VH-VL binders against Peroxisomal protein 2. Designs and how they scored, part 19

Target 1, 213 residues: Peroxisomal protein 2, of Schizosaccharomyces pombe (o74758)
Amino acid sequence: MTHNTMLQRFNGLLEPTHLYIVSVVAYSACNRPDKISGIAKEAMEHVGPSIYPKLREALVKSSPLVGFPRTINSLREMTTNIPPPFPDEFARAADADIDTGKRGKIYFEKTYGKVTQRVLRSMQSSSLDLANIALDYAYGKVLSFNEVVSPLETSLMIIAALVPQDVNPQLRGHLKGALNHGATKEQVMSARNIALEISKECGIQFKGDIETL
Short names: E, the ipSAE of ESMFold2; O, the ipSAE of OpenDDE; V2, 0.75 times the mean of E and O plus 0.25 times the DockQ between their complexes.

## First folded at step 10 (VH-VL; framework fv_cosibelimab)

Design n4 (from j4 with light chain H99Y; at its last look DockQ between E and O 0.82; V2 from the best seeds 0.00; counts 0 for: pae E 2.4 > 2)
Fold by ESMFold2, look of step 10:
Structure n4 (fold): chain C 213 residues (1-213), chain A 120 residues (1-120), chain B 112 residues (1-112)
Amino acid sequence: as target 1 above (213 residues)
Amino acid sequence: EVQLVQSGAEVKKPGSSVKVSCKASGGRFSDYAISWVRQAPGQGLEWMGVIIPIFGTANYAQKFQGRVTITADESTSTAYMELSSLRSEDTAVYYCARDLWFGEDYFDYWGQGTLVTVSS
Amino acid sequence: NFMLTQPHSVSESPGKTVTISCTRSSGSIADNYVQWYQQRPGSAPTTVIYEDNQRPSGVPDRFSGSIDSSSNSASLTISGLKTEDEADYYCQSYDSSNYEWVFGGGTKLTVL
């Protein structure tokens, strides 16, 4: 076996913290929670135990994209590796004092920039209720919380969650959105390519080519 | 290679309808929208409407509301634009364009155009 | 709803630089991306600039786009003019209030 670790396998494509965030979320989206404890162990050995809260938060953040069942199973695998200085906490406890609806709107507008209104119209055309849920809960409560995982890291995580799902229109928006949150073109393409490789390993069936920058 | 190939020229009488086809190839049809744009002789470009095949929804320019119907057939990767109650001022070249709808707001590929002549 | 106003025509010599303006009548030009399309006689339009200042693959870097919020306009700049650049040029932007695409009136570029 020439590449046993995530770091060896994807040599130099992303800095280690970003690589591990992308990896755990991609495997979670592929319904491979069995891969997550090993990746988390590797991440803590290579980066240090302080990466654990970031991986836990990345998985929590992925829940509107990956779905609660797969996220629950993936987070369960993370409990195998809880390091002593990072017990489980309610990270969003302070959100009770925050207008998360406003935070989510700002995040949504940063992600989509000048195409914000057309994206919103597209979701509303499918369902007004879904559009409101996306803004209030997915963006407001989940994705716009940046105290543990940064906006750049969140964008890479979103790419990792979307690639296995074969949803090119939404992926297109988030490839561009990652640039708006400060990712370089190289970081975006690396996250996309790592998630694509993991998807193929996991047997994901694609209907065609996966979107690119 | 992405291509949009349209149906051939048509000559129609006033009061009739025309249905122009636009066959897409070289990409995933369901990942993109198709917009329709017309150009009367010697005039500029005028947007008519768009179809988003995944959602089955269309949006029409206010000017054409009630006269234009845009549809898509995913099994053949073909979009259609039908304009009814034709008048001589509807004489134009009709273009389809691949519209990047979710996350982007521009056209990346155009069909070759279909001349529709409305004459008595 | 807004209009996009372009000069009717512009002319310039080969090798020189030309700028085509696109002025938005109401609301901000910066609110939505501006695209530019080239149309040669008898041909379909092709995209030469998208998202204000991006070039599709195969479009030479002598084509550039810019936005000026203070004049509420977009500009297409073509440097090193070639005879093949002789065409009609259209700007386009999205009207997010009415959910419609808006095209400018078009500019005929003549390379003498």
Scores: ipSAE 0.566, ipTM 0.820, lowest interface PAE 2.4, mean pLDDT 91
Fold by OpenDDE, look of step 10:
Structure n4 (fold): chain C 213 residues (1-213), chain A 120 residues (1-120), chain B 112 residues (1-112)
Amino acid sequence: as target 1 above (213 residues)
Amino acid sequence: EVQLVQSGAEVKKPGSSVKVSCKASGGRFSDYAISWVRQAPGQGLEWMGVIIPIFGTANYAQKFQGRVTITADESTSTAYMELSSLRSEDTAVYYCARDLWFGEDYFDYWGQGTLVTVSS
Amino acid sequence: NFMLTQPHSVSESPGKTVTISCTRSSGSIADNYVQWYQQRPGSAPTTVIYEDNQRPSGVPDRFSGSIDSSSNSASLTISGLKTEDEADYYCQSYDSSNYEWVFGGGTKLTVL
């Protein structure tokens, strides 16, 4: 399968833009930055140069989930091997003028819907500091920013980030969360399945069945 | 297939304690919560508490606070419910149930139940 | 804190449709998901509806759930009633104010 393009491997499962977003984040989560440049090139050839900022932002958005070290390596591989078609801009510059904490809270509430309070309390029970950082930074500064990657696309890439980590409880929440952000069941399952396939390709060992809708 | 198998029936004296076990098989134990629900003879269902292994925490109904302890052993995929200071009113069938946290919100699997009889 | 109130019993003949209500005493019924559990005599409960109106695998489409915000209630509807549907039914919802699961009092469904 490694000789085939992402489009050839997963044709029809997702819109190409979504497919490439899910793919790069999944490989990043698997600590396979060596796969990122090839996928990015394919994406630019098929979708056009405009996808490059989206792939970059998707990787950036995945950093709270995948971790900064893997994200940095993925971005390094992409930016060093593929000349950026556009200058890198500080997209979040405008966030200086808004309450990102509030934005994050709203985004969190939309993600978890009717189970928001229970999820929040559960997080707080493990660590108040972690819960606050998750809300203020992960959701506030990172995930809720939607100028480059939409909430729907963000949900799909979150799934792609979580599947390789074999974290079913979190995945369960975000599979449902994706629906709350407008993804169809088919899109959610496709993102999940693509990420799972990539995980297996990368040799990820799972403790058991992976969460599903 | 996921199964929850509970320990056998218990007969206890008032003032004593009972510990019921619930062993899970066929699934990923640590990925779910285990709730305990009891049902007195001819009565309805009453939630007692839940343990959430992923967070290492247990939550209890206020009614049983201080008298019930729920624990879990991940190595054996077994949850426990201990109820102390037993009273005749505690006579009931006690159920464990797998509780889905995050996303879906329901008890998808139940144990077969454990009858606990409290009598002098 | 809230309570969930159900009718004690309902009866209907085979092939007919029956509805069991579950009324929340305070707060909005829509604030938290409602589940429905079926319990046959001598057996553990089983889920027939979750998240207001979703059916688990294996539950026939004769079973449906709904929410009515105007009456602050949830309803379980069973169409094409069968003898095997005779059971106790319990509604359930999560109380976010005290972090407890709350069950209704249960409804005994008799198939005549």
Scores: ipSAE 0.817, ipTM 0.916, lowest interface PAE 0.8, mean pLDDT 95
ESMFold2 (binder alone), look of step 10: mean pLDDT 90; pTM 0.926

Design n5 (from j4 with heavy chain F55L; at its last look DockQ between E and O 0.84; V2 from the best seeds 0.00; counts 0 for: pae E 2.7 > 2)
Fold by ESMFold2, look of step 10:
Structure n5 (fold): chain C 213 residues (1-213), chain A 120 residues (1-120), chain B 112 residues (1-112)
Amino acid sequence: as target 1 above (213 residues)
Amino acid sequence: EVQLVQSGAEVKKPGSSVKVSCKASGGRFSDYAISWVRQAPGQGLEWMGVIIPILGTANYAQKFQGRVTITADESTSTAYMELSSLRSEDTAVYYCARDLWFGEDYFDYWGQGTLVTVSS
Amino acid sequence: NFMLTQPHSVSESPGKTVTISCTRSSGSIADNYVQWYQQRPGSAPTTVIYEDNQRPSGVPDRFSGSIDSSSNSASLTISGLKTEDEADYYCQSYDSSNHEWVFGGGTKLTVL
């Protein structure tokens, strides 16, 4: 059997919107911005133009995990090769009126549940400053914003961002965290397996088995 | 298959030190932590401390602060626990256990145990 | 700072159900996950329940865990008891304030 599209290749593993979110983030994490426009085009043809803002937000949300350089290049590929169907909106404009630090702590605690303090301790043992930056910036300003990409969708894209990076301790935390944000075991495993297949296509060399539920 | 293999039994005099090794195989050593737990004859389990090799940090139970040192050698996938100033009360079986320190909260594999006997 | 208290022993007949309690002395049992370990005579412990109520792969579904905030305790329940279940059982929880693992005193399960 031949597989040309993401939908044909991975059909039935995730609903299409989730599949496209996972796919663009996985390729971005693999430093393959050249793949992004083809996937975004397929997504718009299959789901409709309303998916474009979701793909853009998923890539933006991935930036604390993937890094700004790869994220910038992935977004530029999408914008350069596909005319945006809607004006670019400053999605977080209303955040000026809220305490994003509190939002981030609530999101962090929901992600990790009763393991929250051990996770905080492990980040602090690496650097107190990094732990504060992660809470205030990554969780507060970026990941806890849920008006475009839901907490469930965010968890799936986090998995997609982490698998190519070969970081089992952090991946383990977010596999479990996705369940806490309402993903099923099947959705979590599908996101992981799709990201793993994309990583293999992109030539990512893993030092061992990738964490699983 | 994950396996933790510990060094053999030891007999020690009071006031001396013992160093027990724990060699891990299966999986990647740096992805996990190693905890040490002891069990005196006929008694329960007592946590001693943990090493997180990728961070290079150890944490010790307050009871053992100043007497225990836990280290790891990533090149040999081996953790070590050294207990100094031994007393007869330190006679116990010493276990290492693989500790899923990030995102999960349990020990999934245990070593076979090392009997340390402290007697004069 | 807190202790986990277990009954010293419990017994029950093959095929029946037993419940082993684990009571936290201060602070809430619900604040941290509870694990359960099985130790057969002469052997190292093995995990039978983690994160309050989860089973590692290979552990039979007749093992279950629960939390009761009103009694400030965790419970290990073993249904359909088999003779190979005869072992010592330890609960464990994390002390977030002191960054230490705490074990319960252990319970000897006799299947008679």
Scores: ipSAE 0.512, ipTM 0.803, lowest interface PAE 2.7, mean pLDDT 92
Fold by OpenDDE, look of step 10:
Structure n5 (fold): chain C 213 residues (1-213), chain A 120 residues (1-120), chain B 112 residues (1-112)
Amino acid sequence: as target 1 above (213 residues)
Amino acid sequence: EVQLVQSGAEVKKPGSSVKVSCKASGGRFSDYAISWVRQAPGQGLEWMGVIIPILGTANYAQKFQGRVTITADESTSTAYMELSSLRSEDTAVYYCARDLWFGEDYFDYWGQGTLVTVSS
Amino acid sequence: NFMLTQPHSVSESPGKTVTISCTRSSGSIADNYVQWYQQRPGSAPTTVIYEDNQRPSGVPDRFSGSIDSSSNSASLTISGLKTEDEADYYCQSYDSSNHEWVFGGGTKLTVL
């Protein structure tokens, strides 16, 4: 473990906001909620209080990937140790009036582009129910919501969530998907590498090489 | 380096079955799919099917549906293709290929091929 | 379902540029990625282009891929042709209607 700040560790790899989003989600995925509050504090000091809602939302968005238990613990740790500079709002309140399923489908198609049908088929072959829930809930209600965290930021967050889980097939899709949402190759690789380093720090054991762009 | 090593040549009678193996090394077997492609003498490439080992699911070309079975053993990093009710038209070199599912969309590594000859 | 149609053969002299076409019979060529494989005599195929126009590591930049939606075709272009380029070339694409990989009929490239 290092005593250096995230900025000191990964200076220049990502824009600070993106760096902090990637970092908190990576640690959450590693089941290290103890690291979240310190990063949040650092983020607020360097970026300003306005980053707090973004970090909160990034963790929320990671929940379908990281899992609700780890996400809950991460959010609890952050909110109990760092007083929120803004009230917690139900950001998705307006979603009650829209077709989130449709939004999710559009987002999914943009993410996977020309391989959309293959990915769908693969998911359906595993479980029709899981595929449906993934589209309607994970993509529809969660990932495609872009009022707080942008699609680009969401892509980087997804990478940060997947790397610690050592799931190369899914990571492969989202590394490419990030490009479709406007991320540069450098940003994608930086997010990947930061998440990888954090994973190693957290003692994650990988079965082999980690997927790369 | 990633390598796919296939089993040796086979000579079969019409009506019999053949099972070809494809052992992968140098990579993470479960991270990829394995496709089977055959090539009759002097002819083009023909996709037969694919297996995704981590999912345990296989998809087949309609032409071979009911006659081909593709399986995988993750513990040995080996994929298998069994073709039954063999005909003379099944005489071909059979290739396994690593199929990149999700993201990139191509066969990046190929086995050396297995010649299957079907003759009376 | 769709088919991919290639010319049976093409020929060109060393140093010149050759183009191999791959025409999709139905649906849009742009709907799915097109790959190109090179197969030398007695050898297994190798990838020279993937995702329409990407080159794998080790493939020289003489090889390029393109998509033409107007003609519903993909093209493999080889510039600065070398004798070692003599091979059969196959285009490939995924058919989402039946979830099958589809190969073109192949093109024999002869370097004169």
Scores: ipSAE 0.840, ipTM 0.923, lowest interface PAE 0.7, mean pLDDT 95
ESMFold2 (binder alone), look of step 10: mean pLDDT 90; pTM 0.922

Design n6 (from j4 with heavy chain G103S; at its last look DockQ between E and O 0.93; V2 from the best seeds 0.00; counts 0 for: pae E 2.9 > 2)
Fold by OpenDDE, look of step 10:
Formats: sequence, C-alpha cells, structure tokens
Structure n6 (fold): chain C 213 residues (1-213), chain A 120 residues (1-120), chain B 112 residues (1-112)
Amino acid sequence: as target 1 above (213 residues)
Amino acid sequence: EVQLVQSGAEVKKPGSSVKVSCKASGGRFSDYAISWVRQAPGQGLEWMGVIIPIFGTANYAQKFQGRVTITADESTSTAYMELSSLRSEDTAVYYCARDLWFSEDYFDYWGQGTLVTVSS
Amino acid sequence: NFMLTQPHSVSESPGKTVTISCTRSSGSIADNYVQWYQQRPGSAPTTVIYEDNQRPSGVPDRFSGSIDSSSNSASLTISGLKTEDEADYYCQSYDSSNHEWVFGGGTKLTVL
C-alpha cells in the first residue's frame, strides 16, 4: 500500500481535502514526518496549491494533541521539501483583539454538548491547571480558530491525531464531537478508519479494539 | 462480549464493612468508568458512586460520602465498592455498571448484582 | 439538585401503546441526556434508550424516547406491547449541579 497515493488507497472515503488533512495529521501523530512531503505534493497536484495552507494549519492545530516536537518535525519536512506556494502568514494575528478564552469555551461546549459539564469536571479533578490550559490554550488559541481549517475539518483532524495514540476515551468524545460540528457518520468513520490504517502501517500497537461510533 | 462479574452474596452485622468486587472482561477496562448502583428490596435504583480510571478519581453520591470507597485494579480489571458502618437499611442488591465516558451517557453493561444483607 | 418522578405503575394490553413519563423537578429536562432502563424480575437492568431517544443495538424499534420541554419531562413509549415488555422501567439523568446520577422512582409495567 505504501506505493500507492493516498487518493488511490482511500478513494471515495473522504473528500480529497479532508483526506489529505486526515492523512498528514495521522502520519504526524505516528511520528512519521517522512511521509508528510509526499502527501502534501500529492494534495497540491490533485486539489491545487490552495490546500497547502490548510495542511499547514491542520498540523498546527494538531500540536496540542500530537505534541509540539512531532508537529515541528512534520512542518519542517513539509516546508523544506515543498516550496510554499504562498507566504506564511500569522493567521492568528487578529486573535489579539478577541476573547479567545470565550471562543474556546464555546467550541468546547459545542464539541461535548450535553456532557460538557461532566467532562469538564473530570478534567478539573485530574488537574485544575491542565484543565485550564486545555480550555484557554488548546481550545481557545488553537482548535477554535476556524479561519483556515473549519470546525468540521478540525474534528476530522482531531480524530486523526487521537487514533494513533490509542486513547479511546478521548477518541470516543471526539468521534461524537465531530457529529456536533457537522460531520456525517460516514465522514467520522472514514477519518477514523483512515487514521487506523495509517497507524497500522506505521506499526502502532494497540492495546485492544479502537473506539468507534 | 463484555461481562461484569460480581462477587457473591454477603451477610454482615450492623457496624461492619462490606467490599464487593466487579471483574470486567471482554473490553478495555481502563477506557470506561464503573458505577455502583444499589437496589433495596422492592425499591428503586440508587446511584452510589463512580470510579473513572482514566482520571484516577472516584466520585460519590453525597448520601454515601465518607462511608463508601470505590477503587479499581487495572491489572485485574476489577472494581471494588466498600461500604462501611453498615446499617439494616443498607440491605440491597448492589450492581456495578460500566459507564461510557466522554460521549454516550448511559450504563451499557451491568453486573449480575450482589446481595448484601445486614442483620443483627 | 433535581428529582425524577415517574408513575408508580402503568398497564396495557398486548399490541397497544404505552407511555411512561419522567418529570424533572428543577432545571431543564433538556440540559442533560435522559436514559431509560428496563429491569425484569430477578434480573439486572438493561438499557433500552440512551441520550433521550437513541436505541442500543438489539433494542427493538418499538421502544422510543422523547423529551418535552414544556412539561419538563421525558417519555418512554412502547408500541406493539408484548408480554416480554413486562418489567420495571427507570429513567435516569445526570445532575450537573451536584454531579450525581439521578434515577426516577421506577414504573412497573404490567401487560394485561
């Protein structure tokens, strides 16, 4: 399967843009930055240069989940091997003028819906600091920013980031959360399955069955 | 298939303690929460508390706060509920139930129940 | 804190439709998901409805759940009633004010 393009491997499961977003983030989560450039090239060829900023942003958005080191390596591989078709811009510059904490809270509430309070309390019980940072930074500064990657795309990206990590409880929440952000069941499952396939390709060992809808 | 198997019936004196076990099989134990629910004879269901391994925390109903302790052993996929200072009113069937956390909000699997009888 | 109130008992003939109500005493019934559990005599409860109106695998479509905000209540509806449906039914919801699970008092359904 490694000799096939992402489109050939997973044709029809997701819209091409979503497929490439899910793919690059999944490989990043698997600590396989060597796969990122090839996928990005394929994406640009098939979708056009306009996908490049989306892939970059998807990787950026994955950083709270995947971790900054892997994200940095993935971005390095992409940007050094593929000349950016557009200048890099500080897309979040405008966030200086808004309450990102509030934005993050709203996004969090939309993600978890009626179980928001329970989830939040659970996080707080683990660590007040972590819960606060998660809301203010991960959700506030990072995930809720939707100028480049939409909430729906973000949800699919989150799934792609979580599957390789074998974290079923969190994955369970975000599988459902994706639906709350407008993804269809088919899209959610496709993202999950693609990420799972990539994980297996990368040699990820799972402790058991991976969460599903 | 997921199964929750509880320990056998207990007969206890007032003032004593009881510890009921709930062993899970067929799933990833640490990925779920385990709730304890009791039912007095001829009465309804009453939630006692929950342990959430992923967070390493247990939450209790206020009614049982200070008297109930819920623990989990991930190595054996077993949850425990200990109730102290037993009273006759504590006579009930005690159930463990698996709770889906983060998403679906229900108990999807139940233990068979453990009868605890408190009598002098 | 809130309570969930159910009728003590309901009865209906086979083939008919029965509805069991679950009324929340305070707060909005829509604020948290409502679940319904079936308990046959001598058995542990089993889920028949979760998240207001979702059916677990294996639960027949005769079972349905609904929420009525105007009456601040949830309802379990069983159509095409069968003798096997005779059981106690409990509604459940999460109280975010005290972080406890709350059960209704239960309803005994008798199939005549």
Scores: ipSAE 0.818, ipTM 0.916, lowest interface PAE 0.8, mean pLDDT 95
Fold by ESMFold2, look of step 10:
Structure n6 (fold): chain C 213 residues (1-213), chain A 120 residues (1-120), chain B 112 residues (1-112)
Amino acid sequence: as target 1 above (213 residues)
Amino acid sequence: EVQLVQSGAEVKKPGSSVKVSCKASGGRFSDYAISWVRQAPGQGLEWMGVIIPIFGTANYAQKFQGRVTITADESTSTAYMELSSLRSEDTAVYYCARDLWFSEDYFDYWGQGTLVTVSS
Amino acid sequence: NFMLTQPHSVSESPGKTVTISCTRSSGSIADNYVQWYQQRPGSAPTTVIYEDNQRPSGVPDRFSGSIDSSSNSASLTISGLKTEDEADYYCQSYDSSNHEWVFGGGTKLTVL
């Protein structure tokens, strides 16, 4: 049937791997874990079993943005309904021997460029603890790890996580940040538009227009 | 269409205070910051401070610290700038401007300006 | 605390090209983005250049911005001058150490 698969529905907007990463994270952010297994099955049939660990890592990476409860439920749906094609491994095991705080700082500065200090100051004015946790935990331990999901794929995933949450100031920063991590304008806008369409399907109520490049 | 509409001109005595309003429309008020900039007659632009509604905080230029208070009312989409202990040097046009705080370094829309005259 | 220094005035004939400089007194001009605003008499400013060299929608491509790290300055260049370009022009940049916006002193452009 026309427009019944994610690939048919979003014909040509993103390469398949990026489409499936954006899709599972957008549905997870919408609290629709029931959608995850169907998308993962489609992804494995079209791309092959190698996409499974990427989808798992994209969901794990989304946890500081989406929240642990929704992420846990999304991963459970995927694991319960699809036999994993490879054994699970602790992907970040090598991080025990590196300075993830430094890695996170570099990643944060790449994301925000010349406005880095202004963004950091604004977060600190609200809460020093939150600013430190965002740098050390979200950026340091989670987002800056690139061995499974690339910086470009991470940026598209972040957009997919933020659109459903109706948080234009943070989305605005990451739309521009995705360009800094190597995404093209077309890839950024496609990820944003796919996540927006998924959000509308899921009944997300927006207070107004969603930010754009 | 984004629009910033400011309150009308005011005449004040030295030592008093003035409160200028800036009503925003055509966008989501909480998504943007509002900066305040003044311009004395025949003079240049001078940044005074900003209100960032998402954080509920205001930042002020060092020159105005202690005399300026910038606030916002999300329910009316209105920002306010109050300047106290007015002096004749505070005679100026006061502008509000929409500030893209998180991603870009510029003011994309400006209010029409409010003339405040301080005379004894 | 840095200052942005602009020439007080510049003039040039219609159809010609003018360049307005904006020199940063301390720290590097390249550390923070530079914006340019146009202000006609009695009107609010409008943005003509942001983020060093970007034009907002609706600003003609004859307006351009550039950065020169060796002279520690930014420049606004207006080619094909028109009489409606006669205005005051202000550069602006962010002071990261004091967390303030800084404006240049302004330049009056006269199109003779």
Scores: ipSAE 0.526, ipTM 0.816, lowest interface PAE 2.9, mean pLDDT 91
ESMFold2 (binder alone), look of step 10: mean pLDDT 91; pTM 0.931

